# Ledger of designs, part 1: VH-VL binders against q05519r33to113

Scores and structures below are computed, not measured.

Target 1, 81 residues: q05519r33to113
Amino acid sequence: EVIQVTNVSPSASSEQMRTLFGFLGKIDELRLFPPDDSPLPVSSRVCFVKFHDPDSAVVAQHLTNTVFVDRALIVVPYAEG
Structure headers, positions and changes below count from the first letter of each chain, unless a header shows other numbers; Kabat numbers aren't used for antibody chains.
F, E and O stand for the ipSAE by ESMFold2-Fast, ESMFold2 and OpenDDE, each averaged over both directions (binder to target, target to binder). V2 = 0.75 x the mean of E and O + 0.25 x the DockQ between their complexes.
[cut] marks letters that were taken out.

## First folded at step 1 (VH-VL; framework fv_dargistotug)

Design f01
Fold by ESMFold2-Fast, scan of step 1:
Structure f01 (fold): chain C 81 residues (1-81), chain A 118 residues (1-118), chain B 106 residues (1-106)
Amino acid sequence: as target 1 above (81 residues)
Amino acid sequence: QVQLVQSGSELKKPGASVKVSCKASGYTFTSYAMNWVRQAPGQGLEWMGWINTNTGNPTYAQGFTGRFVFSLDTSVSTAYLQISSLKAEDTAVYYCARGYWGSYFDYWGQGTLVTVSS
Amino acid sequence: DIQLTQSPSFLSASVGDRVTITCRASQGISSYLAWYQQKPGKAPKLLIYAASTLQSGVPSRFSGSGSGTEFTLTISSLQPEDFATYYCQQLNSYPTFGGGTKVEIK
């Protein structure tokens, strides 16, 4: 029950992402790539959020096109196939 | 008013490809996800996946990867479903459906019958 | 993949009857369930979303109830135009549909 969040601002932090998505439900795991302290010059970041409740993952998709920090987020289900 | 208008029926041989269109009107195309749903003759509804109309990013249900491709032409508010290497088991009515907030499908296209036979 | 089981698969009813269709989920889906009506040769039509919210324009004789794993669609007084196949759908993860319930004339 994982979502993938793309177009994340390079200025956003893992703590800010956890706060935003934490409003939608309990988070089991959250991983932001590259990590907060990465020296890599990137124009955007990607975040994966695993919710405790699968319902939270569905609701989180409604945050697609929500401006966070300086740009609109893209939220989709994450499936490995 | 909101309308989804799909292309006409197709009769194809195994191994051919088909491209079904779904033209939207009456709303802002990029504000809603577009879903694809399949219904084989005499069978129930099967969700194939959806495409984010703002980003163009598709998500496919398991079983619909590889041969199935969702795409868009936002300039004409149209979504496309392409099926390559057609098999007899692909015979079905294919529906496009608008996802309201990504949750439920409030408007549907009329359906496109794709028949695959030799 | 969340499985939805509808019962019955088929029912025969008369105009004026109260009709009840059940949908059971293989795991909890909260209230992320919708009901659709499909008439022969036509696309499905949304009747109910969020388990119990009636879609605009849908007659009040249709109602939905339930949460978690057990859901019910009720038609309080069946009309001639209600003879159709009904499907439940969950939206808690990748969408899946129930097998459908065909309602036909007794």
Scores: ipSAE 0.000, ipTM 0.596, lowest interface PAE 16.8, mean pLDDT 84

Design f02
Fold by ESMFold2-Fast, scan of step 1:
Structure f02 (fold): chain C 81 residues (1-81), chain A 118 residues (1-118), chain B 106 residues (1-106)
Amino acid sequence: as target 1 above (81 residues)
Amino acid sequence: QVQLVQSGSELKKPGASVKVSCKASGYTFTSYAMNWVRQAPGQGLEWMGWINTNTGNPTYAQGFTGRFVFSLDTSVSTAYLQISSLKAEDTAVYYCARDLEWYAFDIWGQGTLVTVSS
Amino acid sequence: DIQLTQSPSFLSASVGDRVTITCRASQGISSYLAWYQQKPGKAPKLLIYAASTLQSGVPSRFSGSGSGTEFTLTISSLQPEDFATYYCQQLNSYPTFGGGTKVEIK
């Protein structure tokens, strides 16, 4: 199960995202786009989190509208088809 | 068309310095990072780092700090790689490459051969 | 740094053969893997990005698959112009390249 987290602060780090979502369950994969220290000039970032347990992905959606760093996160399931 | 054109080959003595240029055309220079990749003779590809073309801030891979400097001249859409205190092990083809929105390097310069010999 | 291990490092094949090259990552990289072709004396050419998406202009005989830590590049029917060295690259963090696989004529 994969969630997509949008409206992520440009100053947030992959480690901070892993810590936040790691409280909800084991993370198999986490990718923050653009990556940490990216040379791309962006106003917000997108994070994809793949949980080992699909139930963790469902719970993570309750973090939508949670202020993290300087803005509210938007957490949705990532549907690949 | 989108392209990156690099300066010509260089033959240098140990201890000298070299400055390689990479001129971009066909796209907005400041919208894409510029990467530098090295390939020693008969060896594979080594990512050296990138420079943020909007801010001018460079990031160097481990092993490419100190003697290697990335810089820009945005007025002419050109990125530069400077290597100081050249050593024989710096002999390589140096490539500049544009990122494809952090999925890949989609446009590459033709490469600049830097040969360091006594 | 995330390390990429390519196998085999050398492959000898004939025109018309199906060629498979594997790339293994030391850590999960989701689908953020690209494949490049490099011919002698030339810059690398992007073939595939996001593990399985063909770059425009690349022949359909090239395909990529995999996610996480195990990735494969397949050439379904090798052509004379496909004899080259192939590299995988991850961009999940600071970019790193695999060691390359040289595909040579038999």
Scores: ipSAE 0.006, ipTM 0.639, lowest interface PAE 10.9, mean pLDDT 86

Design f03
Fold by ESMFold2-Fast, scan of step 1:
Structure f03 (fold): chain C 81 residues (1-81), chain A 119 residues (1-119), chain B 106 residues (1-106)
Amino acid sequence: as target 1 above (81 residues)
Amino acid sequence: QVQLVQSGSELKKPGASVKVSCKASGYTFTSYAMNWVRQAPGQGLEWMGWINTNTGNPTYAQGFTGRFVFSLDTSVSTAYLQISSLKAEDTAVYYCARDYGFWSAFDYWGQGTLVTVSS
Amino acid sequence: DIQLTQSPSFLSASVGDRVTITCRASQGISSYLAWYQQKPGKAPKLLIYAASTLQSGVPSRFSGSGSGTEFTLTISSLQPEDFATYYCQQLNSYPTFGGGTKVEIK
């Protein structure tokens, strides 16, 4: 029920990710790496989303290639965490 | 600072329509869903539905379809609730309320708009 | 719909009293429960979310506990400004509110 979202814009916020993925179902946990306002210069970020309903994680994979902020997201299942 | 400011009270006759506004300020409007909550006189709180401020897609609670319409004007950071064919039982205070999306608590509320429907 | 049963519906208390309000869900909602305070003529104010997390600016005399189906809001030492109606709300599915508990002065 966890998905991994890669190619996330360095300017995207945890709040924006919660809004986008909250549309697909209830979120138990969301973590964005590196965290908001990290001093580490990165070209992209990684987000993990744990949905309450496992079916929401399956649906979320259809958001792969959706442009969010300035680039297309890559959404894949995360086997364990 | 975060504020939600609603339009003023309305007195309407049965069969009329009303449009309540909720203007947001102090945050990025499209990052938070907007909820609508009704409270009839002397009664408790009743969730009516929410609208995704990024996509404009509304979701209505059972019982709030047909006559109730949620809409947005993102250029002025405002959400709207329209009620058509007003009935006496629609008399209530209508609140808009913000959350972090579908699952979170309603952290900021508008002051409420009293809609009175009487002949 | 998930039903929330709040008790008592009304209580009368004095300043300094410990006040306890309960909220029972018709099915498991984990910790997805919030508590609100509403004063006459005013909008509700968020007090607690995630069952036990205090909202910023809320006095520490307010506390929440519980998980699953049984939840409690406690006011450890009631103050004059605390006389209000309190509502629980679940967010595990489409939101629903409890019926409210009116706390008034004796």
Scores: ipSAE 0.007, ipTM 0.615, lowest interface PAE 14.4, mean pLDDT 84

Design f04
Fold by ESMFold2-Fast, scan of step 1:
Formats: sequence, structure tokens, C-alpha cells
Structure f04 (fold): chain C 81 residues (1-81), chain A 120 residues (1-120), chain B 106 residues (1-106)
Amino acid sequence: as target 1 above (81 residues)
Amino acid sequence: QVQLVQSGSELKKPGASVKVSCKASGYTFTSYAMNWVRQAPGQGLEWMGWINTNTGNPTYAQGFTGRFVFSLDTSVSTAYLQISSLKAEDTAVYYCARGGYSYGWYFDLWGQGTLVTVSS
Amino acid sequence: DIQLTQSPSFLSASVGDRVTITCRASQGISSYLAWYQQKPGKAPKLLIYAASTLQSGVPSRFSGSGSGTEFTLTISSLQPEDFATYYCQQLNSYPTFGGGTKVEIK
């Protein structure tokens, strides 16, 4: 039910990520790290998306290698703990 | 298993240097930031800073610049904390902890800690 | 830096008691707060993150609440293994910890 999206552009916003992944199903929680206003110097960001429907998480993995903003996303299942 | 294993305890004289290691296993090392946390005897937790495991760039909290150096060897999934010119007040347990990319930088995995004792 | 103030610093409680610990931030941190448990001689263990989300494997008697500047950790029915020191940590910017609350057995 949770995916991890890596290689996210430093200039991508939480709102843009929510719009992109919202097309695939209802999102219970979305976290983009570092946050949009973070002072942390990063070359890429990581996004976690928790879908209401587990099937949406499976479908979202097909977005791997999709160019978003200026680079290709890497989408994988996320295991907590 | 997913774990962080730190090097053993150190007993040092003032003015010496120490290098503590933190070896990660069971996860992709470069997907998580590595944090360093200090705890002096009988005291609370103090965040020292973090290192970006993908870029190698360290960030130090106020009070931990100069004598403290964070570094990595990504080929062996290991982070290092070096302290130079050791002082008695550096006596503490030093922890590594992963975070930064899982739900807002919470520290979900910790090393067992390395006791560094500095005595004259 | 964002300062976190925990109260009380010390609690003396009995098995079965309801224990409440408060963490107050010097500025708004939304829900970016975590709670850790530390037993003597051991590394801290993450209990709760994002103010109220229970970490997997943590007993349901632990709960967190709050947002902004006031946060609470509650242990609904204290067990022998819960005697420990508890720390809050903010994650809205560079991490800082509260001073800790030691929960001692009566």
C-alpha cells in the first residue's frame, strides 16, 4: 500500500507529486523528503505515497522511468520497520 | 537483517583522535541519511548532525564543527565519525541512526552505541 | 534551533497506571514529532512518528497526540518493561530532542 519514489527532482513540490499519484487512486498520506521548504542540500528527493487501495500501489510501480520535471522517477514497493 | 553495527568502546587520552564506525546491512545504504547522536553520561540525547549517503555531504549541528568529521565508505555501507583533539567533555556514548527519507526524518533504526571515554 | 521542553522530567508510577508526558515546541512544527523509548544501557527505540503514528511492533498501549507546539505521549496501562526514559524529537527542520522524561517504578 506504500510506494517509495526516488530520483525526485529537487524542484518538484508535494502538490505536484500528489497530483501525479492522485490519478492512480485515493492517497491516504504523501510525504516528500526533504520537505518543500527544507534547508537541506540534496541532489534529489524521496517521496512516500500511501494509497487507500493496495492495487493503486501496484499500478504506481509502472511509473518507474517516467520523466517528471527533469528526471526519471524510480518507483518501488516500500516495506516499513 | 536490517541493522547498524558500531565499533567497540574506546579509551583515549586528551588530545588524541578517535574514529567510530557504523556498518549498515539489510537495506540500500544510499537511500537513507545517517545521523549521529551523542549522549553524555547521565544526560539526554543530542543530535550532532547528519551525512547525505548519496552525495557524501555532511551537515553539523551547532557545537559540532571543527573537531568532528562525518564520512562514508559506500562500497562497504559504512559511516564514520572522527573526533580530533579529544577533550574530557567528549566522554559519551555516540550513536548512529538512519533517517531522512522515511516519513519526515524519524530515526527508525539505531546502532548499539559506542562509548568513548576520554580521561587524563 | 527549535527547542523542545518535556514535562515532567521525572515520573514515579506503578504497573497499571496511565502515564502522560508532554512535549512543547518553541515554534510550530506541524505534526513532525517523534517519541523514543530508551532503557538503561540500550539505544533509543522509535515508538511514534508523525505525532500519532505507532511504529510497527510497538504495543497499542502507547499513543501520541498533538500538533503545532503541544504534544503528548500516553501509556494507557504501564507495564514493567515500560520503565525507561522517553524523549520527544522534532523533525520539521534539523532534528532536536527534548530533555527526556524518566519513568521510574514506585
Scores: ipSAE 0.000, ipTM 0.623, lowest interface PAE 11.8, mean pLDDT 85

Design f05
Fold by ESMFold2-Fast, scan of step 1:
Structure f05 (fold): chain C 81 residues (1-81), chain A 121 residues (1-121), chain B 106 residues (1-106)
Amino acid sequence: as target 1 above (81 residues)
Amino acid sequence: QVQLVQSGSELKKPGASVKVSCKASGYTFTSYAMNWVRQAPGQGLEWMGWINTNTGNPTYAQGFTGRFVFSLDTSVSTAYLQISSLKAEDTAVYYCARDSLYDFWSGFDYWGQGTLVTVSS
Amino acid sequence: DIQLTQSPSFLSASVGDRVTITCRASQGISSYLAWYQQKPGKAPKLLIYAASTLQSGVPSRFSGSGSGTEFTLTISSLQPEDFATYYCQQLNSYPTFGGGTKVEIK
């Protein structure tokens, strides 16, 4: 399972996202858009997290509306259908 | 030009160890995960696991824990697969294949040519 | 693990034929599906990713469709160089491959 995290602060780093979501379970992959080194000015970023245990993706949705850095996160399943 | 070049074929006795290399060139090594895939003679493709080239953390598929070790030497852009205590059922072509660390949709877009490991007595 | 069932396992076709290969997943995988071509003695080659996105350099006669649990690879007009084994792969969880479909010349 993959979760999609939106409304991520432009100043948040991939390392900070790994720390936050790593508490909920082992992370196989974490991708933050745009990447940490991107010069593109954006008002928010999007993070995708793939957990080792699919059940961790369900638990991670409880972080929706949690303030991280300077704004509240929006966490949803990324399965598109 | 992106290339993954693997070490040559190996013929081993049961109980021996083998270390296969996969040397990357033409791209930033740490921006792509390295996957290992095996194919027994006449059989299909079997994913063994991957290693995160940025963090060095390996992940193994069930069935490939214990005897199989993924490692890296980032200074020479090379990934390694080590198999210890070789068994006849380990006879296969072993492939390395890269996967983007930035995109869950992308497949394995570049593959090594494969390394045949034959285990026989 | 998510199981992928590929059908048919084997098909015989002629140059110019329209070829269709199906891949079914045991669970919903959205569009996290790729298709590969493998010729004897060679490494697999990525044809399609994200279920329907053609990889750069791959001929337009190849196309993919589907989402969720049912996916299709289509070759609109089979060429001599297309005789190969084709594999689907899911990337929604730990990657798994379908059993393969061998496309042989008739």
Scores: ipSAE 0.007, ipTM 0.636, lowest interface PAE 10.0, mean pLDDT 85

Design f06
Fold by ESMFold2-Fast, scan of step 1:
Structure f06 (fold): chain C 81 residues (1-81), chain A 121 residues (1-121), chain B 106 residues (1-106)
Amino acid sequence: as target 1 above (81 residues)
Amino acid sequence: QVQLVQSGSELKKPGASVKVSCKASGYTFTSYAMNWVRQAPGQGLEWMGWINTNTGNPTYAQGFTGRFVFSLDTSVSTAYLQISSLKAEDTAVYYCAREYYGSGSLWFDPWGQGTLVTVSS
Amino acid sequence: DIQLTQSPSFLSASVGDRVTITCRASQGISSYLAWYQQKPGKAPKLLIYAASTLQSGVPSRFSGSGSGTEFTLTISSLQPEDFATYYCQQLNSYPTFGGGTKVEIK
């Protein structure tokens, strides 16, 4: 359903995250926190991705420890329901 | 206990400069962005820009470059807004506000009490 | 910049009335929307963040709803202390505010 991606580079954009995770399946919703252009000074960001197909969320967890921009991503399941 | 305290009201002539202070207490100053918001008499809220309290880098909204300068003194947890070459249309209440992060969202809290800057001949 | 349009800009209401204020964004902002109350001579006070989360200490008669581009602030039973100006704000990009809605006594 929904994954939580942490350790996201502060220089990564929502568009870059959509490109990376869009490879794994159709994205219904993607939220990068803090948002693009946010004035909040952060050392890392967190991204939530809701896939159209639940199987895409399982596959996305294999991207844990993949270097994106300047650091390794941490991808875990996230349940809001 | 988290609060922002601003300097007192100012009455200035056109062409003068003013420096408004915003002193933070009750939290780690460099962990949250500081925003500046202006409100002209009888008008709405207008975002002026922000300053990264960790790096000191300011970002200005369109219309607030040149005469407006955001700066910091991290040793006293204080942010500053300086306006040079004051014009009558700069008459407004100026607010500082912390951008807070929590529960996957952002909001402005707390706000300073506001500093009225009046520019008149 | 993302524009926020508030409607109405002014409304006249009586104590006990249900009041609804709307905020429309020119682009999708997910739930990165906050509502503030401002009384004359005072700084804005946070009421709601994340479109629908009530700030601690704010009375339960205030509620927010919506996502994407359409948002509402509702006051279920207007009290005398609620006569004020209300502003929406988006934080999905560089912050912008709606034009405000002044709630006055009828």
Scores: ipSAE 0.007, ipTM 0.661, lowest interface PAE 9.6, mean pLDDT 87

